# Ledger of designs, part 5: VHH binders against Low-salt glycan biosynthesis nucleotidyltransferase Agl11 (agl11)

Target 1, 357 residues: Low-salt glycan biosynthesis nucleotidyltransferase Agl11 (agl11), of Haloferax volcanii (d4gu70)
Amino acid sequence: MKGVLLSGGTGSRLRPITHTGPKQLVPVANKPVLEYAVEDLKEAGITEIGVILGHKGREEIQNLLGDGSDYGVEITYIVQGNPLGLAHAAGCAKDFVGDDDFVMYLGDNILKEGVVDLVESFESGDFGAGIALQEVENPQQFGIADVDDQGNVTQLIEKPDEPPTNLALIGMYVFSPAVFDAIEQLEPSWRGELEITDAIQSLLEDGYAIDSHVVEGWWKDTGKPEDILEANQLVLEDKSLKKRGTVSDDATVDGRIELAESATIEDGAVVRGPVSIADGAVIKSGTYVGPYTSVGPNSTLEGVHIENSVVIGESSINTSGRIVDSLLGKGANIGSADDFLPEGRRLVVGENSQLKL

## First folded at step 1 (VHH)

Design b8 (framework vhh_7aqx_2)
Fold by ESMFold2-Fast, scan of step 1:
Structure b8 (fold): chain B 357 residues (1-357), chain A 123 residues (1-123)
Amino acid sequence: as target 1 above (357 residues)
Amino acid sequence: QVQLQESGGGLVQAGGSLRLSCTTSGFTFSSYAFSWFRQAPGEEREFVGAIKYSGGSTDYADSVKGRFTISRDNAKNTFYLQMNSLKTEDTAVYYCAARKVYYTLTQSGYDYWGQGTQVTVSS
């Protein structure tokens, strides 16, 4: 069985965070989202992985994953042309996959349980596809499955106005090679895309059985800033956190923390877990780092009170203000205003900005 | 504190009717599919009927089709089994069961079970 990781898409809902980098590399607990997918596939015994690249972010993704050897896998890069939907992206992997079954994993999704159970369920019977499902509050935003009394899929609808269930297809699938014939017969949806739900529905109409697996634990599609922050909370709550770096004698550290080997918490700093602090980060005097915060590599914090936030990295934050529920992009520089009267804040804000000062 | 509590069982003569109720607490009722199972002395627990979490579909064992009807009342956090034209073969302990979203025809995989209620059908 092979893996197919989808790493396309512009990440417009995460702008400006995704302006200079792909959404699949945004970190959760100081690890890029895409790495969780690679690790999940490896855990399921999948070592041959095709990574589907869009036009943007190709170099950054290749720099992260390389040939796959650091992860114990072998990676083949496949360039998708125009982004014509998930089924189109899957179709690009036809030559890579050959006659093998494959797991298709959306690289901007993160999943507590991984894909071992999904794969084992699929392999337990004769299925054309297996789909991962989770109950959601907003089914109109997702592909939705209807299931029979045995748990087999009977119907799939992409972004329905009147959902038959709250069972959403999440970003993990298993396919037989029969899916490629289904994809070739597809017509674009009302959204102008080749929908993966239409390909699976085509398999059903051709008489294939479709397995379903309702995943246990949390799942997140990391498409919005609030989704990244929630994923960060969930991972930090569950992850084993180890303190390897330097904590000064007059620093206060309470609770679970991950402190990387070259990270430092200096005198007069306060850290209350669960927190992750990456290599090269320095938490200076007067700083409070509170629960569910991750501080990315080579970042320096001084005087700030920060909670429930993601600092992506390479950042300098030197302010006495409070920061909460925030996602701070790579290379952020947050400091004091000019030392001139009158006092005030100088703001440059975009059309869709929301500020609480 | 999750609880499923059956009521409405008892002794009835063949050809009669009984309505079983299963009152639930401690979880979001509208998110669950519900089933009834029964167990006769010396036999394994068998499927009787089920209702999907949305209320839009029901299923029944062949032995009870046309005689039994399952329904749910989301406002009361209760679901029911209306049993008509009862036969002596329907004598069993009846169990209500709940599973998140969809139901299965086997007893495995249900999240919550009631304690059971005895139904005895005399000739």
Scores: ipSAE 0.000, ipTM 0.097, lowest interface PAE 20.6, mean pLDDT 83

Design b9 (framework vhh_8pnl_2)
Fold by ESMFold2-Fast, scan of step 1:
Structure b9 (fold): chain B 357 residues (1-357), chain A 119 residues (1-119)
Amino acid sequence: as target 1 above (357 residues)
Amino acid sequence: QGQLVESGGGLVQPGGSLRLSCADAGRIFSIYAMAWYRQAPGKERELVARITRGGSTNYADFVKGRFTISRDNAKSTLYLQMNSLKPEDTAMYYCAAELTYSVYGSDYWGQGTRVTVSA
């Protein structure tokens, strides 16, 4: 079995965070989202992975993943070109996949369980496809599956006004090569895209059985800042955290802390876990780092009280303010100690702006 | 834009041989299919030979049997062994890296190395 990892899309809902970088590389617990998908595929025994790239972020994704050897896999890069939907992206992998079954994984999704059980369920029978499902409170926002009492899919509906169940399709699928013929027959949806749900429905109409697996534990689609923050909480809650760096004698550390080898918590700093602090980060005097915060590499924090936030990296934060529920992009410079400027916040605001400072 | 650096070009007499090399200064070499292209004066750039990551090769008809493409992934280096050179092989030779199944063609290019075949 091969893997197909989708890494396209512009990440417009995360701007300005994704203005200069791909959304799949936004870190959760100081690890890019895309790495979790690669690790899940390898855990399921999948070592040949095709990564589907869009126009933006190709070099950054290739620099992170390389040839896959650091992850124990072999990576082939495939360019989608025009973004014509998930089924179109899958279709771009046809020559890479050949006659093998494959897992299709959306690279901006993160999943506690991984895909071992999904793969084993699919391999237990003769299926054209297998889909991962999760019960949701808002089924109108998702693709929804109807299933029989044996777990076979009977129908799929994209964003239904009257959903037949609350079982939502999440970003992991297993396909036989039969899916490529289904994709070639598709016409664009009302959204103007080739929908993966339409490809699966086509397989059903052609007489293929479609397996379903209801995943256990949490799943997150990391499309919004609040989704990143929630994923960060969930991963930090479950992750095994190790202190490898330096904690000064007069620093206060409470709870579970991940501290990278070259990271430092200095005298007069207070850190309350669960927290992750990456290589090169320095937590200086007067700083409070509270639960569910990740501080990315080469970041310096002084005087700030920060909680439930993601500092992506290469940032300098020296301010007497409180930061909460925030996603701070790479290279943020907040609260300069420049003596030539009066201390305070510098704002440019438009009509009808709302700020909480 | 590429991080590829070609070497090994020069002046050679008809029937002679040259070995071109292309070194990748970055981390990208091992994940790409690699190719040699050439551009003769007044002509369009054309494919000479291509090699996949796994070593499968494809040659243009006009060099088949005379040129050999090879790669050393451990050294991040691509080679083109050119035998039985003819005056019509005179061109600027370019190294290129291509994502497997790329719909946009070559993603990275070198600056080129000049090959001149004359008496």
Scores: ipSAE 0.000, ipTM 0.162, lowest interface PAE 16.6, mean pLDDT 82

Design c1 (framework vhh_7aqx_2)
Fold by ESMFold2-Fast, scan of step 1:
Structure c1 (fold): chain B 357 residues (1-357), chain A 124 residues (1-124)
Amino acid sequence: as target 1 above (357 residues)
Amino acid sequence: QVQLQESGGGLVQAGGSLRLSCTTSGRTFSYYAFSWFRQAPGEEREFVGAISWSGGSTDYADSVKGRFTISRDNAKNTFYLQMNSLKTEDTAVYYCAADYRGYYSLDAYEYDYWGQGTQVTVSS
């Protein structure tokens, strides 16, 4: 079985964060989202992975993943070119996959249980495809599956006005190579794209059985800032956190923390977990780092009270005040106004900014 | 929750003008961001233009910048695409889209509310 990992798309919903890199590299608990997908595939025994690259971020993704040896896998890069839908992206992997079954994993998704059970379920029978499903509150916004009592898929509808169930297809699939013939026969949808739900429906109509697996635990696509923050909470809650760096004698540290080898918590700092603090980060005197915060590499925090936030990295935050529920992009520089009395905030505010002061 | 309906498409000669309208049903029109996308035969859906919930931010594809203008009229629950100096390569089905968060995306994949499309044909 091979893996096909999709890393295309521009990440427009994460602007301005995606100005400085592709959406698949936005960190959750100080680890790029894309790395979780690679690790999930490896855990399921999948060691040959094709990474489908879009127009943006190709160099950054290749620099992160390399040849795959750091993850115990072998990576082949495949350029999609024009983004003509998820089925088109899958079709680009045809020569890489050959006659093998493969897992298709959307690289901006993160999943508590990984894909071991999805793969094992698919391998338990003779299926053309296996799909991962999750109950959702807004089924009209997803591809939706109807399933029988045995868990076999009977119908798929993309973004239905009247959904038959609330079981949404999420970003993980298993395919037999029969999917490539299905993709070749597809007509573009009303959106002008080759839809993955249409490919699976085509397999059903050709007499293939389609397996379903309702995933246990949480799933997130990381399309919006709020999704990143929620994923950060969920990962930090579950993750085994190790304290390897330096904690000064007069620092206060409570709860579970991940402190990287070269990270430092200095005298007069307070950290209350669960938190992750990456290599090169320095938490200086007067700083409070509260639950569900991740502080990215080479970042310095002084005087600030921050919680439930993601600091992506390379940032300097030297200000009195509270930051909460925030996503701070790479290289953020937040300081106190003019270092005089009265002390205040100096802001340069752009269009579509959301600030609460 | 928002339903979108395009109008104003049709056949026009190169160099001509056309105005597309997108009328929406819904009580929250003033809080939505709106976008136009187009799809030419045999090609992917392409971003054309967008306007934020406040009307304070607009964006355009480089291919239409200076020729097309997006605007909104909250009193009429309608937004528009004014297309000037039309070229044969502007021939496409034009779709309107809405984002309930009030901020637009350049990626068609990120929209959940769409119109059915209106054909624009530009003859030489």
Scores: ipSAE 0.000, ipTM 0.101, lowest interface PAE 22.5, mean pLDDT 83

Design c2 (framework vhh_5c3l_4)
Fold by ESMFold2-Fast, scan of step 1:
Structure c2 (fold): chain B 357 residues (1-357), chain A 119 residues (1-119)
Amino acid sequence: as target 1 above (357 residues)
Amino acid sequence: QVQLQESGGGLVQPGGSLRLSCAASGFTFSYYWMSWVRQAPGKGLEVVSDISTYGSSTTYADSVKGRFTISRDNAKNTLYLQMNSLKPEDTAVYYCAKDLGYSYGYDYRGPGTQVTVSS
């Protein structure tokens, strides 16, 4: 079995965060999202991976993943060109995949259980495809599957007004090579794209059985800042966290913490896990780093109280304020108020104002 | 059935303005981020602007920042794009899109609306 990892998309909703890099490289618990997908594929025994590149971020993705040897895999890069849909992206991998079954993994998705069970479920029978599903509270926002008593897919509907189930398609699929014939027969959808749901529906119409696997544990896409923050919480809660760096004698550290080898927590700093602090980061006096915060590489925090936030890296934060539920882009420079100006807030408020300060 | 219907496109001279509208139906419009996405002849899709559920946050592609303004009217289930100082490179089919939350996951409906910037 091979792997096909989709790394397209511009990440416009994460701007200005994505100005300095592609969406798939935004870190969760100080690890780029894309790396989780590579690791999941490797864990499932998949060592040949085709990475589908979009128009943007090609160099950054290739610089991160290289030839795959650092991950114990072999990576082949495939250029999609114009982003004409998920089925179009999958179709670009035809020559790479050949006659093998393959896992298709959306590179901006992160999944607690990985894909081992998805793959094993698919291999347990004679299927044209296997789809990963998760129960959601907002099924109208997703592709939705209807399934029979045996777990076989009977119907797929993209973003239904009246969903037949709450089982949403998530960003992991297993395909037989029959999918390529299905893709070649596709016409563009209502959105002008070749849809993966249409390819799967075509397989059903051609008489193939489609397996379903309801994923255990959490799944997140990383399309929005709040999704990244939630993924960060989920990964930090589950991850094994180790302290390898330096903690000064007069620092306070409690809870679970990942401290990279060249990271430092200095005297007068307080860190309360679960927290991840990357190489080259320095947590200086007066700083509080609270639960579900990740501090990216080469970042210096002084005086700030930060919680439930992602500091992507290369940042300097020297302020007495509180930062919460925030995503701070690479190279952020947040300083104290100018000494010439009085410290405080400039307020222009109307009649019947209510303030939460 | 989810429907998004774009309108307001047309032929305009460089430096001109157009206002695009997108009428949404079949879903709770106020629950979703909405986007404007365009496709120029022979090129891929470009996301030009996004707007949050109640309009408190907006983003713009660098190519349109300062010239385009996205807005929404949740009472009318309508998304807008005000396009000023139009350039020939803005020539494209414009689609409104319901945000799916992943890389290739933008919804859009109908034929879009054609914007041609030419003398």
Scores: ipSAE 0.000, ipTM 0.171, lowest interface PAE 15.8, mean pLDDT 81

Design c3 (framework vhh_ozoralizumab_d1)
Fold by ESMFold2-Fast, scan of step 1:
Structure c3 (fold): chain B 357 residues (1-357), chain A 118 residues (1-118)
Amino acid sequence: as target 1 above (357 residues)
Amino acid sequence: EVQLVESGGGLVQPGGSLRLSCAASGFTFSDYYMYWVRQAPGKGLEWVSEISYDSSYTKYPDSVKGRFTISRDNAKNTLYLQMNSLRPEDTAVYYCARGYSYWDYDSRGQGTLVTVSS
């Protein structure tokens, strides 16, 4: 079985973060989202991976993944060009895949389970395709599957007004090579794209059985800043966190923390886990780093109170303000407005006053 | 920074017409699918129309199909919605929204109110 990893998405919903890099490289718990997909494929025994590249971020993605040897896989890069839909992207991998079955993985998705069970389910029978599903509370916003009592797919509908189930398609599929003939016969959808759901419907109409697997545990599509922050919480909650760097004697550290080898928490800093602090990061005096915060490489924080946030890296934050629920792009430089201006409050209060500041 | 500014809303009688405009700035307008969505008082958001980056494709829900027409002028970075045969149930705040060849949108304007009543 081969892997086909889609990394050509535009990242428009994460702008301006994605102006300087592709969305698949935005870090979750200080690891690029795309690396989770490569690791999931390898865990499932998939070592030959075709990475589908769009027009943006090709150099950055290739610099991260290289030839795949650092991950124990072999990577082949395939250029999609114009983004004409998921089925079009899959079709670009035809020569790479040949006669093998393959997993198609959207490189901006992450999930707790990985794809081992999805692959095993597909291999347990004679299927043309297998789809990963998750129960959702807002099925109108997703592609939705109808399934029979055996778990076979009977119908797929994109963003239905009247969803037949609450089982949403998520970014992982398994295909037999029969899918390429289905893709070649597709016409553009109502949104002008070659839809993967249309390819699967074509397989159903040709008499193929389509497997479904309801994914255990959390799944996130990292399309919006809120999704990145939630994914960061979920990964940090589950991840094994190791402390390898330097913690000064007069620093306060509580809870689970990941502290990279060359990271430093200095005297007068307070860190409360779960948090991840990457190589080269320095948490200076007066800084509070609260739960579900990731501080990326070569970042310096001084005086700031930050919580439930992602600092992507190469950043300097020197301010007494509070930052919460935030996604800070690479190379962010946040300081006090005009460093020479004083910060403070002038108060005159009477007897029995109550204040919240 | 992405900015979308709607205009053209107002009070109109049932059976009347209005043309909404959306001035876009801060991005390459011709690279994006554009949408109109609306929110009636006390209701959720409802998708109204979609247009491809090159105007080769448009789509409408059954509730407005045949009555509303979406169009765009890429040279002027402007999106339009021509609304004909308006009904009281079309009363809503109408928003211009941006998407990048995908169904959902990542940016919308402040909206323009359309009131259909006698």
Scores: ipSAE 0.000, ipTM 0.136, lowest interface PAE 16.4, mean pLDDT 82

Design c4 (framework vhh_7d4b_2)
Fold by ESMFold2-Fast, scan of step 1:
Structure c4 (fold): chain B 357 residues (1-357), chain A 118 residues (1-118)
Amino acid sequence: as target 1 above (357 residues)
Amino acid sequence: QVQLVESGGGVVQPGRSLRLSCAASGFTFSYYAMGWYRQAPGKQRELVASISSYGSSTNYADSVKGRFTISRDNSKNTMYLQMNSLKPEDTAVYYCAAEGWYSRYDYWGQGTQVTVSS
């Protein structure tokens, strides 16, 4: 079995964060989202991975993943060009996959339990495809599966007005090579895209059995800032966190923390986990770093009270204010406008910015 | 196996027109963005024009905008470059290219010579 990892897509909902980099590289618990997918595939025994590249961020993604050897895998890069839907992206992997079954994993998704059970379920029978499912409260907004007593898919409907179930398709699939013939027969949807749900429906109509696996544990699509923050909470809650850096004698550190080897928590700082602090980060006097915060590489925090937030990296935050529920882009510079009273906030805001002060 | 075969090159006088064709085989042509590149003697290869997989988007080098038109026919697995108002500086070997499947490599044709001379 091979893996096909989709790393294309625009990231418009994450602007201005994605204005300077690809959305798949936005960090959760100080690790790029895309790395979680590679690790999940490796854990399932998948060591040959084709990474589908869009038109943006190709160099950044290739610089991160390299040849795959750091992850114990072999990576082949496949260029999609124009993003014409998930089935189009899958079709680009045809030559890479050959006659093998493959897992298709959307690189902007994070999944607690990985794909081991999905793969084992698919391999337990003779299936054209296997789909990962999760119960949702708003089934009208998803591709929805109807399933028989054996767990076989009987019907797929895209954004149904009258959903037969609350079981939504999520960003992980297993395909036999039969999917490529299904994709080649597809017409674009009303949105002008080749839809993966249409390819799976085509397999059903051709007489293939489609396996379903209801995913245990949480799943997150990292399309919006609130999704990134929630994914950060979920990963930090479950992740094994190691303290390798320097903690000064007069610093207060409580709970689980990840402190990278070259990171420092200085005297007068307070850190309460679960928290991740990356290499080169310095938490200075008067700073409070609270639960579910990740502080990215080479960032310096002084005087600020920050909680439930992601600091992507290369940032300087020197303010007596409180920051919560925030996603701070690479190179953020936040400080007092002037050295005078009363104190004020000086802000430079980008497209799609939302502020609560 | 992927093959790209160019045709339509030749010798033409300034101000005249040529149409280049690129016939593709060995892959699902409609899934891939395509482009025309050229290389003049002693110079680096440069992008002339590109077209998205369904033809909804095109891009042109500044030197050819308004004179060249790229198009494709997915039912025939063929891409075209209509070259109008040709100039001596358009003299080059023209290459058909498709985006790669396995890595950063693009697949290339053998090239077709276009010579614009009086």
Scores: ipSAE 0.000, ipTM 0.141, lowest interface PAE 17.6, mean pLDDT 82

Design c5 (framework vhh_8pnl_2)
Fold by ESMFold2-Fast, scan of step 1:
Structure c5 (fold): chain B 357 residues (1-357), chain A 118 residues (1-118)
Amino acid sequence: as target 1 above (357 residues)
Amino acid sequence: QGQLVESGGGLVQPGGSLRLSCADAGFTFSDYAMAWYRQAPGKERELVARIYYGGSTNYADFVKGRFTISRDNAKSTLYLQMNSLKPEDTAMYYCAAHYSWGTYEDYWGQGTRVTVSA
């Protein structure tokens, strides 16, 4: 079985955070989202992975993943310039996949339990496809499935006005090579795109059985700033956190803390977990770092009270007051007003910042 | 609520022309597919034309040869040049930005009305 990892899409809903970098590289608990998908595929025994690249971030994604050897996999890069739909993206992998079954994984999704169970379910029978499902409260916004008592899919519909169920497709699929013939016969939807739900429906109409797997544990789509913050909270809650770096004798550290080997918590700092602090980060006197905060590499915090936030990295924050529910882009520089009244925060913010003070 | 703002709609006689514009906030425009959709009274919304970042275009059969979609990345503005207008082109026209594949949300403008009548 091969893997096909979709790393296209430009992340405009996360701008200005993604203005100079792809959305799949935004960190959750100080690890790029795309790395979780690679790790999930490897855990399921999938070591040959095709990565589908869009227009943006090709160099950054290739610099992160390389040839895949650091992850114990082999990576082939495939270019899908224009986003002509998920079925079009799958079709771009035809030559890479050949006659093998493959997992298709959307690289901006994150999943507690990975895809082992999805793959095993698919391999347990004779299926044309397998789909991952989750119960949702807003089924109008997703592709939706009906399933029978055996777990076989009986109907699919994309973004229905009147959903038949609340079982939503969550961005992980398994396909037989029969999907490529289905894709070639598709007509564009009202959106002008080749829809993956239409490809699966075509397989069903041609007599293929379609497996379903309702995912246990949490999943998260990381398309919006709010989604990144929630994913960060969920990962930090479940992740094994180890304190390797330096904690000063007069620092206060409570709860679960991930502290990288070259990170430092100095005298007069207070850290209350769960938090992650990456290599080169320095938490200086007067700083409070509260629950569900990740502080990215080479960042310095002084005087600030921050919680439920993501500091992506390479940042300097030296200001009083409270920062909460915030995403701070790479290279953020937030300081106190030097010589201005009234007293307040002097902010120098660019394309790589989104914050609420 | 959306960052897309349409303009240029109005009332024209059959055979006339209109140019629609869609202004974006500027920071989302350059990397994304942009499209014009329309919805006539009592009909479903449908794609009129789409333009990708690389300049590739898609047109609905009912507008081929009459409408031209274009973009000005420096001005973060999308255009639809509508020539040889017919009564059947009467609809609300929407600007949309496509931010991801498949099951994800698209951003929409509020629409601009085009009426073609004698």
Scores: ipSAE 0.000, ipTM 0.367, lowest interface PAE 12.1, mean pLDDT 83

Design c6 (framework vhh_ozoralizumab_d1)
Fold by ESMFold2-Fast, scan of step 1:
Order: structure tokens, then C-alpha cells, then sequence
Structure c6 (fold): chain B 357 residues (1-357), chain A 118 residues (1-118)
């Protein structure tokens, strides 16, 4: 079985954050989202992976993943032309997968349980496809599946007005090579795209059995800043966190904390986990780092009280006050202007920024 | 900017009826599911009803099923809740909501108070 990892899309909903890299490389608990997908595939025994590249971020993704050897996998890069939908992206992998079954994984998704059970379920029978499902409260926004008592898919509907169930298709699939014939016969949807749900429905109508697996634990797509923050909370809550760096004698640290080898928490700082602090980061005097915060590499924090936030890296934050529920891009520089009367703030703000001061 | 403005609340006797309205603006109303939720004095939020974007699917908890009816007029960007056979335990502030999920909202109005007493 091969893996096909989709890493296209511009990440416009995350701008200005995605100006410094593609959305699949935005960190969750100080690790790029895309790396979680590669690790999930390897855990399922999948070591031959095709990565589908879009027009943006090709070099950054290739620089991160290389030939795959650092992850114990072999990576082949496949360039998608103009994006015409998920089924179009999957179709680009036809020559790579050949006659093998494959897992298709959306590279901006993150998943607690991984794909071992999905793959094993698919391999337990004779299926044309297997789909990962999760119960949602807003089924009109997703592709929805109806399933029988054995877990076989009986019906799929994209963004239904009257959903038959609350079981939404999430970003992980298993396909037999029969899917490529289904894709080649597809017509564009109402939104002008070749839909993966239409390809699966085509397999079902051609008499293939379609397996389903209801995923246990959390799942997130990372399309919006709030999704990144929620994923960060979920990973930090579940992850084993190790303290390898330096904690000064007059620093206060409690709770679960990941402190990288070259990270430092200095005298007069307070850190309350779960928190991740990456290599080269320095938490200086007067700083409070509270739960569900990740501080990226080579970042320096002084005087600030920060909680439930992601500092991507290469940043300097030297200001009094509280930062909460925030996503701070690479190279952020936040200083204090409160040493002169009248007091004030000097702001330089990017596109799609939202501020409450 | 998303705005939701509720109206139609008031004092009513047990067994009476009220019709609540919610005027929506700042988004394409016909593309969204809409919700009614309430908060009784000293209690948490309680989901009361939901309706699909076309109006063909509706759902209610057992506490109001058969007594309350949710409806919408997409041409007027207005959501309604028809409340019949009202009981003292229906006394609450009623909120119109968009994007209600997992006990929380992205958007809600200021609410309209419904008091059921003799």
C-alpha cells in the first residue's frame, strides 16, 4: 500500500501567517502540521509516499521533507497543475500508485488516532474504497455518509440540505486503483471542481463495496487561525512533554512542559503547562506563559503574559500586558512604547489581521 | 457585520402562545442553518430548535417537541419560533443563533425575554 499526501492550496484564510510559508507547514505544538500526516502514514506501515504539490510552497515543503529518509519513508513529489478539486489531485497520483491500493491524506488535517485502524479495516475485506468518518453537529458543511449495520457505505451526499446522518467524511481515505477510472469519468460539480465524494459515489454505483471507519478521538482541519489554536490545545493535552532545556533557580514552572535542549526559562519567569518551548527560545523575567501556548524556535519573550497562543518562531515580544487566543507569525516584533507620556501603542498590521485592544 | 435581532418576547399565561422573530443581516441568511437557544434564570444554555437552510429539516429536544415550531422566511431574512402550550418552565431569555455547535456560538443576538406566569 502506498500513501498519497495532498499539500496544495494557498492558505489565504491564514494570511498574513501563510506569507512566510504554506499552510501545511504552520506549526502545532512546534511541529509542522504536514509532519503529523507523514508520521501517521509510517505508523500504518506505509513507507512509499507521493506528495502532491500545488503552485505555492513547493520549495518549502520539499526542503522540509526531502527524500523522506529523516522520517523513515521514501517520498516522490508530484506536481498538480491548476487545482480542479480533490479528485483531480488524487488523479495526479495514478502513475505513482500503479496497481497498488493507497491511503489519501489531506496534509492540512491532524488526527489523534492516525490511520492504522482505517487501513486494517479496508484490508479486512474486498473494498473499492474506505472512508474515515466523524460525527459532527454541522453536517450541511461536509460530505455525509449513510452506513449499514456492518459499516458499509450505502449513500454519500456532498453538503446535503437534509443530511441522512451526522457522519462527515474527514481528510483520510483508502482507495483501490479502481478510483482512477471513476475520476476520469467525473463531471465538475456545481462549484466547478472534481469532487472526491462524487468519485466514491461512482464506485458505489458501479457495485464496489465501500468500507467506513468512525475515527475515535479528535480530528481537525487547520484552515483557520482558530482551528490552529484548537489543534494546538488538543496536541499539547495528549502529547508526552519532556523538559530537556535550562530552567533557572528563580523561575517557576508547573504542569506539563516541553522544553527543548537549547531553550531557557530565566529567573523571574513563570510557565504553567501544558506548554511547548522550542530550541533557542528564551523566556525572560516578568514573562508568564500559560496553558496551551507554544513558543517557536529562536523567540524571546520578556514581560508579557501569554496564554492559549502560538508563536511560530524567530520572534521578539517585549511588552507588558496580556496576549490570548493569538497566532503570531514568523519574525513578529512586538515592543513596548509605554516609557513616554502620553502612553500609546505603535502597530504595524498585515492583511486579514483581527485585533481587539 | 453579522447582526441578529430578536423580538416577540413578553409575559404570557400558562397554556398561552407567543411567536418570536429574528431579523438577520450581514450574511447570506439562506445559506445557513439557524438555531433557537434559551437561558432560564439561574440555569445554563439550552438548545431549543434548529432548522436547515431551506427549512425542510427541523429538530427539537423532547422538552419542547410538539409545542414549538421553528420556521424561516429566506426572502425576508427572518427566523421564527412559534411557541404553543407554554409552561412556567419555558421562562427564559431566547436567543437566535448562527453557527451554534458543541454548546457555543460564533454569533448570537441580544435575546428576547419570555415570562410564563399567571
Amino acid sequence: as target 1 above (357 residues)
Amino acid sequence: EVQLVESGGGLVQPGGSLRLSCAASGFTFSNYWMYWVRQAPGKGLEWVSEISYSGSYTKYPDSVKGRFTISRDNAKNTLYLQMNSLRPEDTAVYYCAKDYRYGSWDYRGQGTLVTVSS
Scores: ipSAE 0.000, ipTM 0.116, lowest interface PAE 17.6, mean pLDDT 83

